# VH-VL binders against q9umr5, part 66

Target 1, 268 residues: q9umr5
Amino acid sequence: SYKPVIVVHGLFDSSYSFRHLLEYINETHPGTVVTVLDLFDGRESLRPLWEQVQGFREAVVPIMAKAPQGVHLICYSQGGLVCRALLSVMDDHNVDSFISLSSPQMGQYGDTDYLKWLFPTSMRSNLYRICYSPWGQEFSICNYWHDPHHDDLYLNASSFLALINGERDHPNATVWRKNFLRVGHLVLIGGPDDGVITPWQSSFFGFYDANETVLEMEEQLVYLRDSFGLKTLLARGAIVRCPMAGISHTAWHSNRTLYETCIEPWLS
Short names: E, the ipSAE of ESMFold2; O, the ipSAE of OpenDDE; V2, 0.75 times the mean of E and O plus 0.25 times the DockQ between their complexes.

## First folded at step 3 (VH-VL)

Design e3 (framework fv_nofazinlimab; at its last look DockQ between E and O 0.07; V2 from the best seeds 0.00; counts 0 for: pae E 12.9 > 2, unsure alone 72.1 < 75, placed apart)
Fold by OpenDDE, look of step 3:
Structure e3 (fold): chain C 268 residues (1-268), chain A 123 residues (1-123), chain B 112 residues (1-112)
Amino acid sequence: as target 1 above (268 residues)
Amino acid sequence: QVQLVQSGAEVKKPGSSVKVSCKASGGTFSSYAISWVRQAPGQGLEYLGYIIPIFGTADYNEKFKGRVTITADKSTSTAYMELSSLRSEDTAVYYCARVSYGDYRSPEAFDIWGQGTMVTVSS
Amino acid sequence: DVVMTQSPLSLPVTLGQPASISCRSSQSLVYSDGNTYLNWFQQRPGQSPRRLIYKVSNRDSGVPDRFSGSGSGTDFTLKISRVEAEDVGVYYCMQGTHWPYTFGQGTKLEIK
C-alpha cells in the first residue's frame, strides 16, 4: 500500500484549494490516504508561524503514529516553511518525502501582491522597520521576511526563519539539524513564473545577496556551514530540485503536468 | 457575530476637525484592516483610506491632501478617522468597513460595515 | 484615478421583471495575478452599503441567486433576474485593482 500523504496549505488557503491534487493522487496512487489539514485557514494563516507549527504538529503526530512505514508531506507556499520547522522540532518524525511546493524556503523580499495591500506604498521601502519589530513578528509573513540590505536586523529580530536556518545561534540548532536530517527526500518545487515567491529561487534555497544578485543554494552560508543539514542532504542524494516554468503561484497544486513531473514520483 | 459600531453624529464648524470612531466586537480586531468610506447626501461612495491595526500603518486617498488621519487602538479594538480643516463639502455619512489582510480584494473585504456617522459641516 | 461609469443612473423596474446595470472602467481592471477585482454593492434606503458580488461574478454569502455579475476587462454587468420589492436601493460598482479604489456613480433602482 502507498504511504499516507499529509498536505499543508499556504497563506490564505484552505483544504478546498487542494481538491485537484487529491484527484491526481487518487488517480495515480489509488488507495492512498490523503489528509489535508484544515488548520489556520484563511486569515488565520497570518498568525505567528511557531504557533502554526505547534498546531500542525498536534495534527500530524497521530497520523504518523498510525503509519509506521512512514508518511509523505506536501507543503504549499508558506506551508513549506511550517513543514520544515515541523521536521526540525520533531525528533521522532517518519517523513519519507518532504515535498516543498513553491515555498519561500530562504525567505521573502520584494514588492508582492500581498505587500501592496498590507503596506502603504510609502512604507514598502521601510518594511524592515515593521517586520523586524516585536509586533511585526506576530505576523506570519514577517516571520520569513528576509531583507538582504538589513542582514543584522534579520539575524537579530527574525523569530522564525533565522532560527530554523541556523543563521542565529540557539541551543536547539544541533538537535533541529539532526531531526531535519531524518527526512528521506527533500523535493524542492518552484519556478520563474510564480509571481509571488520573491525571488522565485527562494523555493530552491536561493536568495539575494547584498546587491540583490540571486545566489544558488550552494552559495548560501546556510549550505556552506551546513547549519540545518542542506549540505549533508545534498551529499547523500536526498535533495531533488524540480523547477517548472509557466505556472503561477496559485496553480502549483492544480497542475497535472507539474504533479506528474515533480510530485508523483515521490509518492511511491 | 461580528459588528462595527461607530460613534454618533457630529456637527462642526468650517475649519475645525472631527474624529469618528469605529469599534469592532465579536471577532479578532487584529485579523482585519479597517477601511473608511464616505457618502455625501444624495451622492455616491468615496474611498478615504485604510489602516492595518497590527502594524498601525495607514494609506490614504491623496484627494484629501493630508487632511485625513486614520489610527487604531488594538487594546480597545477601535479604529479612528480624523478629518481636519473641515469644509461644507465634507458633510457626509462616514462608514467604516472590515477588510481582510493580505488582499482587500478577497472575499472577506467589505463584508462588515458600520452603521455610519453623519458629519455636518456648517457655519 | 480610474473612473467608473455606471448606466443607467436611474432604473425604474416593474416587479418580477429583470434588471441590468452596466459599469465601465476607464482602464482594464485585470490585476497582475490574473484576477479582476470588480465588486458590486447594494445600498438600501437608510442602510449601510452591502457587498453583493466580488471578482466580477462571485456572490457573497446570503446573496440571492437572482443576482449575477459578469464582464471582463473594462465592461461589467450586474443582473437581477426577477426584481423584488426588497431590491429597491442604489447599486454601486467598485474597482479594487488600482489605487485609489473608486466607485461608480450609483444606479438607483425603483419600482414602477
Scores: ipSAE 0.021, ipTM 0.564, lowest interface PAE 5.7, mean pLDDT 91
Fold by ESMFold2, look of step 3:
Structure e3 (fold): chain C 268 residues (1-268), chain A 123 residues (1-123), chain B 112 residues (1-112)
Amino acid sequence: as target 1 above (268 residues)
Amino acid sequence: QVQLVQSGAEVKKPGSSVKVSCKASGGTFSSYAISWVRQAPGQGLEYLGYIIPIFGTADYNEKFKGRVTITADKSTSTAYMELSSLRSEDTAVYYCARVSYGDYRSPEAFDIWGQGTMVTVSS
Amino acid sequence: DVVMTQSPLSLPVTLGQPASISCRSSQSLVYSDGNTYLNWFQQRPGQSPRRLIYKVSNRDSGVPDRFSGSGSGTDFTLKISRVEAEDVGVYYCMQGTHWPYTFGQGTKLEIK
């Protein structure tokens, strides 16, 4: 029978957002137990990401315990960062496929007009002043804000992304790397027409240099130093890249072709 | 200044569905929560749910969760509320409402209202 | 659901006199961020609702200063220092702290 699937939603999401994905799984893999975690939905998705990781950890433990042969994670947008942190902090997780569905894995440096109702400024060139402060780090968006023009502020202020990327030293770095490397496959999904994740290559661990030129995963320091295991996973053949054009940020979990091409093969 | 313009009045039979539109103009659409509220004739206000178009997420008052669907079309700056399995008690004016641009307010902070759409459910 | 109870339900007032509307919630409206998401709306006859006050005491732009909001926890008040003819209508409190958001039953303000 099929391994259980755990779904972790994104910013301002709820479990209802995944109704089409649930239908696709039921049609192609009947009998699969799918759990969409209904925590930190809506406004609660703005809570600090470490708080969300702790809550989702508590929810996944009993599911994993009931499935000794393993589980799969499907993690959308912000949820992909929650899931990557889960894989690092859980000493005994049994995740086979970690499916990252258009997640800002190397951070976000995009248009923030949608943040004007949340922060005093929406200009991406100025958001570092808010996000790289103690107050700003109380919001999930700022936990993965990555301004390529203020690298020293990012490295000092990031309470989440710089830690799970191994870009700032901390006493758990070796253990987190070991835990993350227990995953069977890392499935990276995203595309150029997403419209929200910026650069869209962040979903594939690519990101801007200081000139806003995108460097791919293999050109990133975190890959070259193998700081949390990307180089090891790639050498093992455990990283799957599944880019797809023509899909906007809100449509990744409601596109059947995307599901059949990029998700279904990994739901063993 | 942002304005919300709703579709016209509708008369429906019990058991059918209605889909009300809410077109936003004069500002950014995708980033702002759009809420739906109804008011039965001579009665008070009742909150249905909201959507945040850029994230594609909607949340529903559980009283309506199985019958209400809220969607948005970013290309036309239009939100939609669809109510299925209509009953006579669903007769009401349906309003859309929106959070102001550049203000730190959550979905509850709606301060701009559409003109309302009367939906009458009768045999 | 959080129940919002307004008093009085009908409020006849003499022009130029003060008016006071109370609103009580069945649970504290203090959110985990320390804010209290209690709003007041006015609905004039035949019109869409209009927000007057947000987060207990903050007056919206264009709302006359004769409107004020106060309260904390579960008990809240909307005051009009001098009622004018244009103030006739129904007033609603609304909480945005607990899902789903809920309104009070409304207070109809009339001129005596």
Scores: ipSAE 0.006, ipTM 0.424, lowest interface PAE 12.9, mean pLDDT 87
ESMFold2 (binder alone), look of step 3: mean pLDDT 86; pTM 0.881

Design e4 (framework fv_nofazinlimab; at its last look DockQ between E and O 0.02; V2 from the best seeds 0.00; counts 0 for: pae E 6.2 > 2, unsure alone 73.7 < 75, placed apart)
Fold by ESMFold2, look of step 3:
Structure e4 (fold): chain C 268 residues (1-268), chain A 123 residues (1-123), chain B 112 residues (1-112)
Amino acid sequence: as target 1 above (268 residues)
Amino acid sequence: QVQLVQSGAEVKKPGSSVKVSCKASGGTFSSYAISWVRQAPGQGLEYLGYIIPIFGTANYNEKFKGRVTITADKSTSTAYMELSSLRSEDTAVYYCARVSYGEYRSPEAFDIWGQGTMVTVSS
Amino acid sequence: DVVMTQSPLSLPVTLGQPASISCRSSQSLVYSDGNTYLNWFQQRPGQSPRRLIYKVSNRDSGVPDRFSGSGSGTDFTLKISRVEAEDVGVYYCMQGTHWPYTFGQGTKLEIK
């Protein structure tokens, strides 16, 4: 029998978005119990990410308890950050494969249609003034906003991303790293035609330097210091990188070739 | 099936204020941005500002800074526009219009308009 | 504020003939994401405005194929390939790139 699969959705999303992914899993892994968590749907996905992490934690505990041999996580977009935080804060998680489906793992620094309408007086170069304030950190978008030109403000103000990346000192860093390292595999999925995740390499723990040149995962300070376990996971052969071109942000969970290449092999 | 229903016509004296309501039905109110646009008799359209209820913030056209206040009551699904220090040049039809964010974040600015509220400023 | 200038301001047309309305902005309407937020609205007599075209050339749902938008940068055009009686009204261009958002003066389309 196959391990249960838990699916966590992204910003402005709902469980219906995953109907094709559910179909693919049913076809290739018949009998797999798949749970698409319907918490924080739509507008609720703007709630602070720590609030979302707590709610999703409460939902996954009974599922994991019923599956002592392990579960898999498939976590899309913003949901991949929620899932990574879950892996850090849960002393008792039993996740085998953590599948990060086009998630802004090193943060987001990009103008999008919804940012234009939400913050019309601010461009990406100025959103740090809003996001790196206590008021701004009450919104999920700002919890992973990462302005490469205001690194000192990011490091001091981020209530979520800088903490789960171990970029800012906190008393739980050692425990969170230990918990995260209990994952069996970290499967990183994304691609250059995503159109929303900026830079798209954030899905692979890459990100801009101060000149907006993308540094790969292995060039990031959080990797080099192994602040939350990336270097250790890579050394164990536990990180799988599965880039795919030609897929827009809303199509990652509805592309059969992507599923067969990047997801299916990890649903043991 | 979202509808925007505005409050009725008003006649006001110069120097007073007016508060126009815009009640949304057939959807989740906090998922919308509500914009306010006016049209003086025989003239074109002019943008006043908007509110995004989930953030609780409003953005205003500088032309009206200090005179316009846009608010929302999430419990009644109603947005309000209050214009103070009224002048005869403020005589216009005031429209509310919504902006919604679709499941796939497609832009849908001004996809539903209210019926308009005539505000007449005269002595 | 970005000034939007329409031409002509009055456009008498014969039924079944094409019509063309120009809109020019005082600044480029290309946003930092590469999109151009230029919209066209129609206001029929006695009615609220209705959006026809968004992002220069995309028709809203339910807008007839005879309406098309084009242009780039600062110069934009709305075309009606065959004017019908229901097309009478005032047409506005509107920019959504630069805050505050602004409308053109309007073009009154009328049947000869």
Scores: ipSAE 0.055, ipTM 0.550, lowest interface PAE 6.2, mean pLDDT 87
Fold by OpenDDE, look of step 3:
Structure e4 (fold): chain C 268 residues (1-268), chain A 123 residues (1-123), chain B 112 residues (1-112)
Amino acid sequence: as target 1 above (268 residues)
Amino acid sequence: QVQLVQSGAEVKKPGSSVKVSCKASGGTFSSYAISWVRQAPGQGLEYLGYIIPIFGTANYNEKFKGRVTITADKSTSTAYMELSSLRSEDTAVYYCARVSYGEYRSPEAFDIWGQGTMVTVSS
Amino acid sequence: DVVMTQSPLSLPVTLGQPASISCRSSQSLVYSDGNTYLNWFQQRPGQSPRRLIYKVSNRDSGVPDRFSGSGSGTDFTLKISRVEAEDVGVYYCMQGTHWPYTFGQGTKLEIK
């Protein structure tokens, strides 16, 4: 029998968005129990990410308990960050494949049409003023806002991403790293035509430097320092990178070719 | 000169709803957080919630258990506070306030308050 | 919720004399960024509140030098070096570190 699959949605999303994915899984892996978690849907997805992590944890714990052989996680967009944090705080998770589906794993510094109403060009450069404050950190978007021009503020004020990345020292860093390393495989999916995740390489733990040059995962301090286990995972062959062009952000979960190439192989 | 101008006084019956507006002028509306605070007669200040207009959603004090709705119209630089299921104890002056954030480490942050809106709930 | 406790609640002061208001929080107001988001507000009779101090000790623009804020962690103080007639009103401390943000009870400053 196939291991259960748990799906976590993204920003302003719901379980309905994953109807095609469910169809694909059912077709290729008949009998798979797929659970799409309908928590923090729509505008509620703007709640603080730690609050979301707690909510999703409560939902997945019973599922994991009923699946002693392990489960797979498919986590889309913002959900990918929620899942990574979830796996960091859970010392007893049994996740085999963690599939990060077009997630801003290294943060967001977006300026796209999809998020234009949230991140207009003129506001993108100034969002740090609000996001890196108690007021801003009450919103999920600010929890993983990563301004490359104000990295010091990010490191000091980010209440979520900087912590799960181990970029800011905290008493749980070692334990979180240990917990996260329990994952069997980390499958990173994303692509240049995403149009939302900015830069799109963030889905692969790449990100801007101070000159907005995109550096790859292996050039990031979190990798070099192995702050949350990326270097270790890579060394043991546990990281899979699956880039794909021609897919927009809202299509990652509904593209058959993407599913067959990047998702299906890791659901066995 | 940035100013917040609120709508006029309201008299409401118990069980009804009230919607107070707060219009910002002289600044960039999207760069600030708009807070709503109320003050019952002769009492202190109570924080209802706040909105970051660019995000289009608000953070609420759970004390009000979903009775408060805060919205913002960026096109008119106006924030709104709606309080439903009104009670006599909701009688208060309601204030909007703009919290401005300069640079994180800069002493440029400031707060501007509206003139207040008296809401009276009586049978 | 974080409880803010002010003392005294009533503060009669002679003109020209100093005044001091205490504010205590039920938990530390130090945020993850190292800042302490403690504010002081002044509300004159019949007027809207006005922020005097932000982040414990920073004066807002236009606030006279006779006002000063100090403190750390859970204990904070607003001082007026020489009270003037225009200082009559109610003063509130407010924490902006822990949601929901909360105010002290207020301290009513009056002239003797």
Scores: ipSAE 0.768, ipTM 0.893, lowest interface PAE 0.8, mean pLDDT 93
ESMFold2 (binder alone), look of step 3: mean pLDDT 87; pTM 0.883

Design e5 (framework fv_nofazinlimab; at its last look DockQ between E and O 0.77; V2 from the best seeds 0.00; counts 0 for: pae E 3.0 > 2)
Fold by OpenDDE, look of step 3:
Structure e5 (fold): chain C 268 residues (1-268), chain A 123 residues (1-123), chain B 112 residues (1-112)
Amino acid sequence: as target 1 above (268 residues)
Amino acid sequence: QVQLVQSGAEVKKPGSSVKVSCKASGGTFSSYAISWVRQAPGQGLEYLGYIIPIFGTANYNEKFKGRVTITADKSTSTAYMELSSLRSEDTAVYYCARVSYGDYESPEAFDIWGQGTMVTVSS
Amino acid sequence: DVVMTQSPLSLPVTLGQPASISCRSSQSLVYSDGNTYLNWFQQRPGQSPRRLIYKVSNRDSGVPDRFSGSGSGTDFTLKISRVEAEDVGVYYCMQGTHWPYTFGQGTKLEIK
């Protein structure tokens, strides 16, 4: 039998968005038990990410307990960060494949058309004033806002991303790394035509430097220092990178070709 | 000169709802958090919640158990606070305030308060 | 919730004399960024509150030099070097580190 699949949605999303994905999984892996978690839907997805992590943890623990052979995670957009944090704080998770579906794994710093209703003109350059404060950190968007021009503020004020990345020292860094490394495979999916994740390379742990030049995963300090296990995972062949062009952000979970190429191989 | 101007006094019956407005003028609206604080007669200050207008959602003090709704209209630079299921103990002056935090705030980023709105709940 | 405790609650002061108000929090107000988000507000009779001090010791624009804030962790103080007639009102401390944000009970400053 196939391992159960747990799906975690993204920002302003719900389980309904994954109806096509469920169809694909059912067709190619009949009998698979797929659970799309309907937690923190819609505007509730703006709740602090640590609160979300706790909520999702409570939901996945029973599922994992019933699947001693392991489970697969498909985590979309913001959900990818939630899942990474989840795997970091859980010392007993049994995740085989962690599929990060167009997630801002290294953070977000953009004001694309999709987000312009949230970010008025020129807000990208000024959002740090709100996000890197106790006020802003009560919202998920700010929890992974990564301003390359205000690195000091990010490192000190980010209450989520900087911590799960091990970019700021904290007492749980070693344990979180150990926990995260329990994952069988880390499947990173994203692409240049996403239109939301900015830069799109964030889905592959790439990100801007101080000049807004995009650097690859292997050039990032979190990799070089192996702060949460990326270098170790890569070394043992546990990281899969699956870039695909021509897919918009809201289509990653509903594209058959993407599913067959990047998701299906890791559900066995 | 940045100002917050609130709507006028309200007299309400128990069980009804009240909606107070707070209009910002003379500055940016979306770059700051709008907080709502109330003060019962002769009492101290109590924090109800706040909104970051660009996010379109608010953070609430759970003490009010879902009775408070804070919204913002960016097009009119106006924040709103609605309190439902009114009780006599909800009688208070309600304030909106623009609050800013951060190490690199603009020099213009300081706390500004509205003039307050008296809400009286009586049978 | 974080409890803010002010002392005294009533503060009669002679004109020209100094005044001091204490504010204690039930837990540390140091945020992850190293800042302490403790504010002091003044509310004159019949007026809206006005922020005097932010982050423990920073004066807002237009606040006279006679006002000063100090403290760390859980213990904070607002001082007025020479009390003037216009200083009559209620003073509140407020923490903005832990949600929900909370105020002290207030200290009523009066002239003897």
Scores: ipSAE 0.548, ipTM 0.816, lowest interface PAE 1.5, mean pLDDT 92
Fold by ESMFold2, look of step 3:
Structure e5 (fold): chain C 268 residues (1-268), chain A 123 residues (1-123), chain B 112 residues (1-112)
Amino acid sequence: as target 1 above (268 residues)
Amino acid sequence: QVQLVQSGAEVKKPGSSVKVSCKASGGTFSSYAISWVRQAPGQGLEYLGYIIPIFGTANYNEKFKGRVTITADKSTSTAYMELSSLRSEDTAVYYCARVSYGDYESPEAFDIWGQGTMVTVSS
Amino acid sequence: DVVMTQSPLSLPVTLGQPASISCRSSQSLVYSDGNTYLNWFQQRPGQSPRRLIYKVSNRDSGVPDRFSGSGSGTDFTLKISRVEAEDVGVYYCMQGTHWPYTFGQGTKLEIK
């Protein structure tokens, strides 16, 4: 039998968005128990990410307990950050495949099609003024906003991303790394035509330097210092990179070719 | 200079609702927080909540949970605060404010307060 | 909620003399970014509040340099080096570190 699959949605999203993904899984892996978590839907997805992590943890615990052979996570967009934090804070998780579906793993810096609906005027160079404050950090977008031109502000003010990346000293860093390293596989999915995740390479732990030149995962300080386990996972052969062009942000979970190429092989 | 202009004074009965508006004139509205603060007669200041208009959602003081709704209309540069199930303790001047936390902000980001709106809950 | 306690609550002062207002918080106001989000507001009679000082010691634009702020952690002070007639009003400290943000009770400054 197949391991259960847990699906975690993204910003301004809900469990309904994954109906096609459920169909694909049913066709290729019949009998798989798939749970699409219906927490923090729509506007509630702007709640602080640590609040979301706590809520999703409570929902995930009984599912993992009933599946001692392990589970798989499919985590979309902002949901991929929630899931990575879950893997760090849960000393009892049994996740085999963590499938990160176009998630801003190294942060977000862009007025993109999805965020342009939210920000109709270009604001990326100014959003640091809001986000790098206590009141801005009460909103999820600011929890992973990463302005490469104000990196010192990011490092000091981030209440979420800088912590789970080990970019700022904190007492839990060693325990979080140990917990994260228990994952079987980290499957990274994204592509250049996403239109929302900026840079799109954030889905692969790449990000801008101060000149907005993309540095790949292996050039990032968090990788080089192995601050939360990326270097160790890559050395084990546990990181899978599955880029795919031609897919917009809202289509990752409803594209059959993407599913067959990047997701299906990891749903043992 | 940006100004915040609030709607006029209101007299309300217990159990009813009030909605106070706060219009920003001559400036940028969407990318800054708009706070709502009240002051009962002869009393100090109390924070109700704030909204960041570009996110379209607010953060509320739990003391007012379920009674306060804060919204913003970007097309008219207007924020609103609605307080329901009014009681005599809600008699106060209600202020909107655009408050910054200092040198993280743009040089033009500074503290701006509306003129206040007196809400009287009679009997 | 963080409780902000001001002292004194009433402050009569002679024109031209210094004034000092104390503010104490029930917990540290140092945020994770190393900043301390302690503000001082002035409310003149019949007017809306205005911010004088942000992040402990930084004067807001247009605030006279006779106003100064100091302190750390949980203990803070607003000083007026030479009180002028326009300084009458109520002064509030406010913390912006811990949601919900909270104000002190106010200190009423009057010319005696």
Scores: ipSAE 0.410, ipTM 0.728, lowest interface PAE 3.0, mean pLDDT 88
ESMFold2 (binder alone), look of step 3: mean pLDDT 92; pTM 0.941

